# Ledger of designs, part 29: VHH binders against q9m2c9

Target 1, 358 residues: q9m2c9
Amino acid sequence: MACIVEDPQRAGQSNETQIALISGVPDDISKSCLARVPREYHMAMKCVSRRWRDFVCSDEMCDYRNEFNLAESWIYALCRDISGGVFLHMLNPFSSRRSWKRINDYPYIPMREGMGFAVLGKRLFVLGGCGWLEDATDEIYCYDAAMNTWFDVVPPLSTKRCYFACETLDGKIIAIGGLGLNPNAKRTWDIYDPLTRTCKSCSDVNIVPEMEDSFVMDGRIYIRGGVGGSSTAVYSASSGIWERMDDDMASGWRGPAVVVAGDLYVLDQTFGAKLTMWCKDTRMWIHIGKLSQLVMKQPCRLVSIGNSIFVIGKDCSTVVIDVENVRKNKMNGVMVCSSIPKTWDDDIDVISCKSVAI
Key: E = the ipSAE of ESMFold2; O = the ipSAE of OpenDDE; V2 = 0.75 times the mean of E and O plus 0.25 times the DockQ between their complexes.

## First folded at step 3 (VHH)

Design t7 (framework vhh_8dlx_2)
Fold by ESMFold2-Fast, scan of step 3:
Structure t7 (fold): chain B 358 residues (1-358), chain A 119 residues (1-119)
Amino acid sequence: as target 1 above (358 residues)
Amino acid sequence: EVQLVESGGGVVQPGRSLRLSCAASGFTFDDYAMHWVRQAPGKGLEWIGNIYHSGSTFYYPSLKSLVTISRDDSTNTLYLQMNSLRAEDTAIYYCAKGRLGYTWSFDYWGKGTLVTVSS
């Protein structure tokens, strides 16, 4: 537990002084023990020593936690406040005190419309967007959830885009379509590796300029966009081609979508808010339940963790829906709800939400 | 120029042990996580395990008791020790480099070394 500094002269070692992670414990066992500490204590662990901080922030820590099946998914909301500042709110859904907490570390990210928001490992990426008097940008901002730090310099996206689809697949960020004065944005898509800045640009008539929503399911990227959200398309990673979306499936995509354990759920926001699920076996939508629009400020964002859907309103007011019984017993119209109160600041707007597992 | 060169393959009898080496050049070896991956004839790629710059190792669960990965940063060499070899271990064995800060994304591969387990 205490740092032990050995005298190199007395220890018969070189001029190097070694400090153990945990006094009297081999580093391999110490790392195994540290990896088993719940995520909520990781910030406190970083204050113990430089070596603990380095390990807690490392890919090595992440690999131990994944091997031990200990990774915890927390929700990150990209928000805008009344000052026009862009920042992150974070929620630990497994905490006994479920509340949104503002992350105060941020660069001066300009308030832009149509920004992409993607998760890659332990990192959150904010990409592209446009301003009132600003054309589309290629700027990228990166937040490391293990380090709790924004990166100062991130290589830009190869194509300037706003109002585009942004998904993670095969360890890369895929940016699809969007608007801009750059002709390469229209009906094109890029596979972007943030570390190597490698992009492949392809074009397809199924890609619409303005994207409204997207999701990944079964190795495919589903997109919805165009005027009134009437155009849909599916990218198949295995075939490398764009396909037409099932018309029955597309007809039910009338609000934000989320995938829970391989099943598609949509919060249909027409005439109130109702949660529906796409049943692959019957090829039809089933009704799960209804939410009051007075409780949820639209537009809502959806995030899944385990068997739960987190419905996050514009003000961060959150409703948690347990869909385990629907999946387990194939029931419909039944859901268990709990709530997480909105942030104390009523002047914030949620732009996008993602979960990050550490 | 980044280069990874595997060696130590060959024909080996079932039940024996074999150690493979990977000589790395063209990058700061001790900053990167390194991986071993194999491909049996007519099969897909199978990840064996990795070793971080710190020395921590992670293995595919079914292989954890049968293999050991180690590194020598003074010679820029990665090792794979294999014990109790079976006919099913016949494969081309590849050394692969992880990207800095993105360990599970491989940017460079060796050309591989063939291991044939037969009597």
Scores: ipSAE 0.010, ipTM 0.491, lowest interface PAE 8.7, mean pLDDT 79

Design t8 (framework vhh_8dlx_2)
Fold by ESMFold2-Fast, scan of step 3:
Structure t8 (fold): chain B 358 residues (1-358), chain A 124 residues (1-124)
Amino acid sequence: as target 1 above (358 residues)
Amino acid sequence: EVQLVESGGGVVQPGRSLRLSCAASGFTFDDYAMHWVRQAPGKGLEWIGNIYKSGSTFYNPSLKSLVTISRDDSTNTLYLQMNSLRAEDTAIYYCARGGTWELPRYSYYGMDVWGKGTLVTVSS
């Protein structure tokens, strides 16, 4: 007959010596100090201890850096090679030598067309798409930029889709329309909510155009699609209502688009390549400058960081356009350009580009 | 087994304060980040804020001046203090479990355990 008496008071006590994040410093102060270290040193910090690695990889560190305006946006390009391998290239725009670096941690990801590419916090998502001999998929793949690790255990989309609009808005990924085995995919959208780890499907009786391009501005998702890119639509996340796009604004959307400090820029590729900006006050497109077609391999992707537009060519050759003077002075502003060479891999294609802030 | 139970909801007059509690059981409470989330009638989920094991708190910028989150690891209890309540604060308030330092991936993937919620009605 054994009788083990538990002492609730002792169950709550520990005489174990806790290993501090920083010797002689309380953990709350240590975390504040570690979170203020520039992003370029975060990989080295992960090598110091398990607790440092866990903190550097944590949402707590990312939340702290966002709260105190310490987060740094780096560019991630999703690329494929001729063997069908999918991998990431990364660019630190704040480094003294701005050069593309290959990320060596990648799983086998099926190469698909019409995939969505979206960012939530420190994570990059690859959604949907179709294969040459495969109908649209609902699969989602995730890369964590703080951990430098791929995940494939992500809840799927509610609807299989490819060639759809994919944007982040109000802390959620919104996947709109596209093609799929279900003909109603064009009239549906999925809202992936990280709070619930679920994908909610929505539908509207109104015709949603097939998607070619999209951007987020002022709490709205702007979509261009249809034959020759002639159809536009606007989704208002705050109201959940579909709106009509300004016809004058839509007429100037003739290439890849990016939003810089609340203003829409479009690389108009109709006759050569020219950067244009939509002026909300006058409701007119303003010509900013011309880019040489000989320098850039199309199709180009656009990413903004601060007052700079990164024009990323098919081979990762990049033109950086500083529009700070244009933003401040409108008509009499001058565009400043610089370049970043292509990657060492000659046979890569850029699929999509996003910035990830850590 | 793993369970979160919210309490402290009810009818409150505009301009008053209210404190909600969440009792956790079935897991090592002090290892997890904890979150508060609300849902107003006919609206989607709105994240209020979180508190990490360290006691560090982060809030929805729209709500930061109106709410305070705290925890008592000795009693496995999470708290939400709400001040200057308005009619638009009428909602079901949910307690939710986030990730751990050992599983940082799960914190960002969202909350894996939710309470059933407690209704707060701000009457006019």
Scores: ipSAE 0.052, ipTM 0.577, lowest interface PAE 7.2, mean pLDDT 79

## First folded at step 4 (VHH)

Design a61 (framework vhh_7nfr_2; at its last look DockQ between E and O 0.20; V2 from the best seeds 0.00; counts 0 for: pae E 13.1 > 2, grease 24.5 > 24.2, SAP .683 > .668, placed apart)
Fold by OpenDDE, look of step 4:
Structure a61 (fold): chain B 358 residues (1-358), chain A 122 residues (1-122)
Amino acid sequence: as target 1 above (358 residues)
Amino acid sequence: QVQLQESGGGLVQPGGSLRLSCAASGFTFSNYAMSWVRQAPGEGREWVSSISGSGGSTYYADSVKGRFTIARDNVKNTLYLLMDSLKSDDTAVYYCARSTYEWGYLYAFDIWGQGTQVTVSS
């Protein structure tokens, strides 16, 4: 019995008169108008109609907003509470009432440690991790910032990993080193390439174990690990090789790092909280300023938006530093910064922070 | 409540055929792309096939291309996977999943069925 695959071509163009996005307005104009609505109202927009919802959640919306330079960067913090639960917190830095908000609980990330956190486009990815009594995992979860929902992602990581470095480079997600059941995992990295639809696992002896921190600068991935963070390596995508980081640069990498407008900043938390900058021209670390411990609780993570560094500590206590102002106004060694209060939740550890522009 | 329920799994000999079904409820079925994902013992989840909401577009993993056919009946709210020329390597739990987007080789899913066991053995 030949299942006559009826030629789907004759499905009658049911002229479902596509209800206009906006009555009496051409769709292209409507889309342009909708794209100009501030991000804080996108949730409300999704409630107007199905068609609005679909558009707001579409990549097309992102394209419009990017084209018109309307994309707004919000900060997302992957956090852990005292129960071991993992949650995502969000901050709109442009809001008049800057406050951290907890995003809906992802039921599927129970009590994981050592997770990777990456951003691609409008999506956040939580990768890998382990439990206290659980082995490393290869699971990937995705949060779509436009849809405000979590998804499972397949395929998983090529290698089960926890406590690994996770970065994005050239549209790829890179998972580097870490611990796992595979004893060689610590010397491997996974590359997810969405363009070629490839997942590659590679190995290099220069990959350092016990990853503590990583950053991307000038198209290269920098990693710090080893005992006390004493080991560093640099990955070049062009060569596919890991090399040792220069000693002069490595010597000042003593805490969380962030790149702002091409410059590297490090928060040295050894004796207080000192912000330092790597000067590429002089190849020296420059002291920028000291942050008050009264406004932040260690340990801190860094994220940048524009020319601002967000220092995010325990309970999501946040200090905002404008690096341009700091460079111009070195008033008596005191860094002028603004603060955002902690969340209502106590005993929240910030695992990682990223920004998403929509 | 949104629910997916797989059926049709079983034991089959190499070279045999099997038809899986997935009954969907609790959502407008035709508005969502649907996928089959499988997980072999000790392995991670592997994407098998996807079909657009309208059924106009179908996608297959290289490992199953030419052997498997994904289909859907939007009137019956049912997803199908026709599996021909089955191999031992096709042994896995097969899951039906509601798809949200595709990013390269990465597929995102928000709803999963309980899965149905397919065993290909002589």
Scores: ipSAE 0.055, ipTM 0.536, lowest interface PAE 2.4, mean pLDDT 85
Fold by ESMFold2, look of step 4:
Structure a61 (fold): chain B 358 residues (1-358), chain A 122 residues (1-122)
Amino acid sequence: as target 1 above (358 residues)
Amino acid sequence: QVQLQESGGGLVQPGGSLRLSCAASGFTFSNYAMSWVRQAPGEGREWVSSISGSGGSTYYADSVKGRFTIARDNVKNTLYLLMDSLKSDDTAVYYCARSTYEWGYLYAFDIWGQGTQVTVSS
């Protein structure tokens, strides 16, 4: 007769981690295949299974795509409508239908002005800001472009601020200067690191200017501030010190700026719309070309993808400039560019634009 | 089968206290950060508080700091929100949500309870 044996496997195991991504395929191979799927299809992939959604949304997939030069940069524009509502528009520049699409509004976010907008990896951050009757806030909201969802961010900024410089360096968001009744934000900068759960506040009574515009180049944050952009400074993130900006560089910074392959470009709109480039060796600004204002409405923002500059104006009207072709062919004063139509939504102001590579 | 079930809501006078509970089942509770999120009538959802899987780290919205306490019991698989000094603007449906830790202080809410009503009125 058979013996009665207790079944030790009745303890139960979750099958969530044991299900293959693709039946009959080792998970490492499956991940390599999934990571090669173009980004425009990633939303559909999230609908296949929980394991597919978790991988598509993971840092592992994003890191794999970046490492193997598979990442695709999409452009996100922080916009305001006529009612003062704040939202995101998104552009896939590689799509056959190159058009701006609206992302769902921020939950729980009141109308604000002077907000910071920054990118860390696959995530977009909206920081601070103020209303007409409200002091500045320290609140931070995040949109994860891989998950296509909004997140609450904790902790907030150390200093309530609006109308400040906001840039990303070395995996940290740096919020510099700005306005706020108490404490006085213009003499401080916050170094925000969501991975270590720290927001460090620094101060220097002598150096930080009132903020109007900024860009990042060669491990440094370049800042234009003061009334009408009269003050300039350079922050070196590696040392935490402030330096003087080259006077010749500062004199030509008269509009929105972008860095392409280590070279600084500025759109000067004071006497028409012309694109210039800073030449470090000669300490001179080189005229690249002019844009027609009849198809481009101010104010404009700049973002780069590869060797292309996207000039984004009112209603998200967009012009694309391939600067490698312009420089290689030594064209001066004449630019060959393409355009992307404005959105169907009328009367939209573009506050800031960033790209996210996934 | 993953479930979250809130309880402990009700009608309370200003200055009063309530304890909300959220019973969790169908997953390893201690592996997940948990959050409370509330929604007042006619308003969007508002994050209230979060607690790490071990219970070692707690976080609060400024609107509730010093008045609310989040806690968890990983033996009983239960999340708590201890609410004190309640005000009329605390009136809302309170949701228990399972959070995933993806990156730093960012939380994704992938599993939600049905909610429990808290009403603060005189």
Scores: ipSAE 0.000, ipTM 0.283, lowest interface PAE 13.1, mean pLDDT 78
ESMFold2 (binder alone), look of step 4: mean pLDDT 86; pTM 0.878

Design a62 (framework vhh_7nfr_2; at its last look DockQ between E and O 0.43; V2 from the best seeds 0.00; counts 0 for: pae E 3.1 > 2)
Fold by ESMFold2, look of step 4:
Structure a62 (fold): chain B 358 residues (1-358), chain A 122 residues (1-122)
Amino acid sequence: as target 1 above (358 residues)
Amino acid sequence: QVQLQESGGGLVQPGGSLRLSCAASGFTFSNYAMSWVRQAPGEGREWVSAISGSGGSTYYADSVKGRFTIARDNVKNTLYLLMDSLKSDDTAVYYCARSTYEWGYMYTFDIWGQGTQVTVSS
């Protein structure tokens, strides 16, 4: 029964906050209606008024959409052109046209190699890396997918790193191993949280020296590194302990990996391209299907949305693989595929790709 | 028409003090949160401090907490940064910026000043 007092002059508020979102409609009702609009129309909604823009970009709207199972995942590809410039492409996989679009609002990220790429909520992070003649950096760039803009200021990593594993787990970005100014960086990891600026530096002998790929499954970060992916390790977030990866599981990790609803899939590029799945019960890799080389230009990156695996190659040329039948435990050798045309920009390399749900 | 202009930078010895000022014009200053942001040579931009439109709330990066003080004068439309106990690591160009959005320690600004150089050396 406590009386809740709202301060109409709270810090950061403007006179525009006193204008109703929709004339004649209580703001709670208006917000409920706006939060249900499909993501493809959010850009247009941001143009209606400052109050609409602020709500569309707010954590409140995202929380509502998550609560009511309305969140929609779009794919973002971190790309490099022939000049070495780094930028983003985005794809709405549910659009009728399904075409990649270049994000033109970019901060000009210098030519770098070995950068991390991670997602935290509705935000994409580009972390670290090194130049041809430069040591590793701790610099971070962050793109907010709801606002469709880059932050002007982003806290850096605690440790300068390149060629490291970078994953989001438990609401934090974990940057693992790699090369850097610290001679022991290859045996350390940092836990990065821009909300609290907490960064814990730890070490372990099981961290591989050079990172090629990683994935998150069941609260664990799996890392493949070394020459030709010869070394593997597993970080268990609940215990904080590094473990050896199962040798049988590691033996089949010979290409890009992705997790779909808790099941590990790998695009094995040995003598062609074929999709395999790790079966825990039998400790064996199961062949799912073969990907035609005429559809894709290597190298490839993998992202999943629902039961679909997106294989993204050079120029963002994309194949979509539906693995629903395999997940439903039916014996089916058929791999259902479709394709999405490459971007209109020619000769770009895809460094990494992630999905963002809003 | 909207403008921010910094002043008060210069060369100072370690342990010294400086006061930076930022004159705002072309907008209702008290309606906006303001920040100081710095950029050292060869590094990215680092947020330093922020103050609410009314001046009732202040925020500081850990690297400057206890040494720097942000303030504003909404009658004179001026933002200040009082820097004490300066270190060589504080050498940077300092920018005054008008806040449009923040999330934790990440910021988006729509209006920036031209910057003022602060150099801390023997």
Scores: ipSAE 0.352, ipTM 0.734, lowest interface PAE 3.1, mean pLDDT 81
Fold by OpenDDE, look of step 4:
Structure a62 (fold): chain B 358 residues (1-358), chain A 122 residues (1-122)
Amino acid sequence: as target 1 above (358 residues)
Amino acid sequence: QVQLQESGGGLVQPGGSLRLSCAASGFTFSNYAMSWVRQAPGEGREWVSAISGSGGSTYYADSVKGRFTIARDNVKNTLYLLMDSLKSDDTAVYYCARSTYEWGYMYTFDIWGQGTQVTVSS
């Protein structure tokens, strides 16, 4: 019996003469119109009326925008400053004035390291972490991109974790490995399933310790860890097991990874900044191009939107790579990229980057 | 200022009853679903119960179903939790929280009270 958890907010629709969203316009049409407003104006829309605010922040709004292919992906970066403070930065890549903006309403998560960062729908999740003097936590914070508000999430993680891999797969949040008070945590993963309303903790000996990087491709989660990133594993949701990653593929995973249109790209930073692509057909790593080190400050994180890779480095210095153009223009040399300037804040380390489409 | 203040906690014997109250201020109370969340020593926070803004719908964790009753008075801006047949496992700090939305098994909250201690001991 699928307990249709009735949205507790729907029951309070008292017969208050629902003021029309737009005077003289049926609500369905009004909603359709409002859904077509660019994301950059959604904050302003929320100021028009309570009803507008509620709609803009609703899942219904997201549904309309998805239906009409109006959803816009913005980039969010979880960052740490020199004080150890954690905060969220946001970038609208579609803006004519591309600039990173700090989101100020972060719940005071002072001095946390090793946090997980995941996206589900219009929401960002910050999971776990530890402080210099603090043990690993199981706390979960949620940022709703439509509401522009932070929330606490209950229940917490099943296992207290820091420096773990965190991915989203099939509508679930997967927290993998890491460190904690529980010595077995490093060989465990947590699965949050919203459909079944269950949280499962599982263990597998193939989970690698000291997680460095992870990505999702073709319905599988890939993780890299160990000393110098020498250990890899692959999780299949269908089987529920972890397997060793193929050596040929693993050999080229030497930096941040991102999947673009089903293809895996890696930024190899060992000798400069080289973008490489995994060719599934030939099972070889292909050199795509080199990035100028002048435009990027390491360490870098990758996020993709459409056919573009965003390379985000220290202070949120950003380089944008169009992979289609780069692939077509086999430029024997430095890739032509666009750049987005760093934030006004200095000494910001980018922990993780994700995109949210609204 | 938005504020939630819990009261009514204390020491009770197993099988006993307590009534918790939460006074809300600084927002339109009736517009928001409210929840009780508890945290036992050494454990994470556990959702206990929720009630819709109008009070028409109530929800309970399986662990408290049939024993606890959530209610609200929107005129008094007060949330209640009637706890019957208390067990040792119910020992926790109980928090009042403003609910925002439900996502799967997870509940999101944007405002918390300071909590009230409930101790069930013989």
Scores: ipSAE 0.033, ipTM 0.506, lowest interface PAE 2.7, mean pLDDT 85
ESMFold2 (binder alone), look of step 4: mean pLDDT 85; pTM 0.871

Design c29 (framework vhh_8dlx_2; at its last look DockQ between E and O 0.02; V2 from the best seeds 0.00; counts 0 for: pae O 12.6 > 2, placed apart)
Fold by OpenDDE, look of step 4:
Structure c29 (fold): chain B 358 residues (1-358), chain A 124 residues (1-124)
Amino acid sequence: as target 1 above (358 residues)
Amino acid sequence: EVQLVESGGGVVQPGRSLRLSCAASGFTFDDYAMHWVRQAPGKGLEWIGNIYDSGSTFYNPSLKSLVTISRDDSTNTLYLQMNSLRAEDTAIYYCARGGKSELPDYYYYGMDVWGKGTLVTVSS
């Protein structure tokens, strides 16, 4: 997927005699070599030269890495500290030390509540939100993981929103429902297309109020809302309409949800923490395993990378579940999980979690 | 040499207005987004707002009603108009250079050049 956000600084590169990326090496080979460097070193790579920086931050780099199956997904969490500040945190699951790190404190990122958080390619998007003294907004901020830089996105959302669902589908960001100055906002969704730089607003009465959770599965967006999460709806991009979710499927959606390899997993938090899976064939929820409550602070967020589910607690305490192993080992007990402890002393609340692959 | 120089700071009474200026030199001013940032005593940096080469402006929501950012590309000058100043507005105010040619695409929030700042003290 072509990175939608071009570095505005790249447009002015005069025909200066392109210094070879690597002296004595053809550029194509150099690029191939550079692309094989682990993600943890990409920041350092950007310090080598301007040309290295540009390459590392380019879509071409992503293309090479994808071609070589070198994608390394990191987890990003939008977090709020005790001061009310909103920060982006990152976890490299491949690191030996596996610790959460705060990303670039940008004082210009608005501290809002009810923001949307979406991932598209190597970019994170923070959308909308409101403040104590601020009505819902339509602003979109973009963080490019490769550039380690924040951008302002134009145009904004078509509708000012807070506490809305936000997903990515078919290269577009979908902002769904929520609250706003417009009383109809709760029944609307915006489709933001970064490629065309357009935002389309649509309305459907089937959109649920008070959005709690959402996920994308099989090209459809599922949303849960209402009082106590009692309302569900499904969006099909092909039809452009929202429909009610099937009752059998909806009945088991009792917590954070994540899709892993096409299968829906839900952390049911009604009685402890139970990982459940939706079986498409039988149309039944299957109990996969139990998590120890000692290792998780609710509310939890779920993120998937490969065959692993990351259960991220309120304070970023993280439990990693390998779903393949758990499925194979029908353990009548507590799932064997690896834990990643909180690494900072500050009291932080995880607002949202997304994974990014570069 | 790329340089930003803030001016217009000083001591003002509450309720008054103040206009700060930032003179830019050493670069093509009209190609860059420009930012205002302030730092109150003992506090962190607070972003006030920015203006792009196109003239589009963005503000900190907490300050939006109180500030206006403008630019004069003919004089390479950035302005910050502040109205109804309060004691809490006491801070060092900085102008900073943002990204180049950010429009119409995405705007880079990197601020690579900073002025020395100008002190604004709001006191009775």
Scores: ipSAE 0.000, ipTM 0.250, lowest interface PAE 12.6, mean pLDDT 83
Fold by ESMFold2, look of step 4:
Structure c29 (fold): chain B 358 residues (1-358), chain A 124 residues (1-124)
Amino acid sequence: as target 1 above (358 residues)
Amino acid sequence: EVQLVESGGGVVQPGRSLRLSCAASGFTFDDYAMHWVRQAPGKGLEWIGNIYDSGSTFYNPSLKSLVTISRDDSTNTLYLQMNSLRAEDTAIYYCARGGKSELPDYYYYGMDVWGKGTLVTVSS
C-alpha cells in the first residue's frame, strides 16, 4: 500500500507480550501519565527504554496530547546557506533559553529551489523543487519531529513541480501549480490523502502558473500568483471548486501572511514593515502597527503560535508580536516586541517556516 | 548569432591556479545570469556555480572553497578562477547562459546557450 512516510516504528503490538512501561502500573495509566510530560523532556524519555521511545514517537501519544489540549507547538524553519544547502532549524518558543538549533542534515536534501514545505501531524515535508542541472522533481523528504529522523517518502508527488503553492488542509497536503518541463504542471495540483495513502493529481485549465504565496483560512487555500502578485485564486477543499478572491482582500495582501485565531494578518514590508489585519465585516484592512526594520533583515516569514506572530528574517533573526495585546489595546505606531537572537551561522536564508504541534 | 566561447584551458600542475574566460556575443550580456558547468571524463555534468546580473554568486557546495566566478559586463566576459587544482578537476569546462528568469535564484531549464567548452587537464 501507498505510504507518505517510511516509518521504522511499527504500529501496535499486543501489550501482553511486552515489559510494562512502568513496573507495577497498568500500561493504560502509564501512557496517560507519559503523554502529559512537557515536550521539552521527550528526548530524555526516549532514553529510558525501547518501549518508552516507541510510545513517545507514536501517533497514539500525539493524538492523546492533541485531544486533551496538551500539544506544544515548536517552530521549524526551512533554510538555505550561501552554498545552496538546505537545512532545518528548530525553535522551542516555550524554553527559557530561546535559541534556534540546527537539525541534522541526513539525508542530504540536494541543492534545490522552489520546494514546497508543509506539515502533516508530527511530520514536516519538503516537496519537489528544481536543481541547477535538473528539471523539477517529484521527490518528497519527510522529517518526523517526534522521532527526530528523516525519511524518504514513497510514493512521490504525482507531478514534478517547483515554485508552487504548498499547504496542508483537512489532513491533506496540497501542492498547487508551479513550473517544470511538463507544461501542464502549472494547471494541476497534487493531493496527498492519508486516508487512502495516495497522491493524486487534479487539473483545472484556469489556474495561474506562477505561485508567489499562499495561506489557509476557513477551510480554503488562498493563492497569490503572477508577476508581482497580480492574480489571486481560492481553492475550497469541501467543494473542490476554484473561486475568485475578494478584490478588497487581495488589494491588501502585499507581503507574508498568517492566520491567528481565524483572523488574517499580513506584514507589508514596503515602508517599514507594517502589520495589518483583514476585517471581514467591513471588508477593510485595519492597521495594527509598525515593526522596526532595525531589528531584522528582510525578507521575513510568518508563523503563529497561540496569539503570537513570529516574524522570522534572515539568519533566523526573530521578533515576536503578541496580537492579543495589540487587539485589546490597539496601538497606533511602532509595536513593542520581544526578540530571539539569530543563529550563529550568518548568510542563511529562510525559505519557509511552519509549526509542529506534539 | 548568440555565442559563448571559452578560453584559458590547458595542462596545469596540481596545486596551481587557473583562470578561465568566456566571451559572450550576440546578446545583452549584463541582463543574464551566467553559469559554469564541467564534465569530467566519463561522468555527467557537474554544476560549478553561477553569477547573476547583479553580481551575486552561488556555488556548488562541494566546490565552494575552490572556485570564484566573476563577470565584466563592459567586455561581456565571464570568468572562473580555480585554485589548488587537483587531478579530479580535470574536465571540460563550459559556460552557459541562464535566462532572464523570474525565478529567485536560477532557472535550470533556461540554460539555453552553451559554449563548446575548454579542456583543463591537471597532471604532473
Scores: ipSAE 0.013, ipTM 0.388, lowest interface PAE 7.4, mean pLDDT 79
ESMFold2 (binder alone), look of step 4: mean pLDDT 82; pTM 0.833

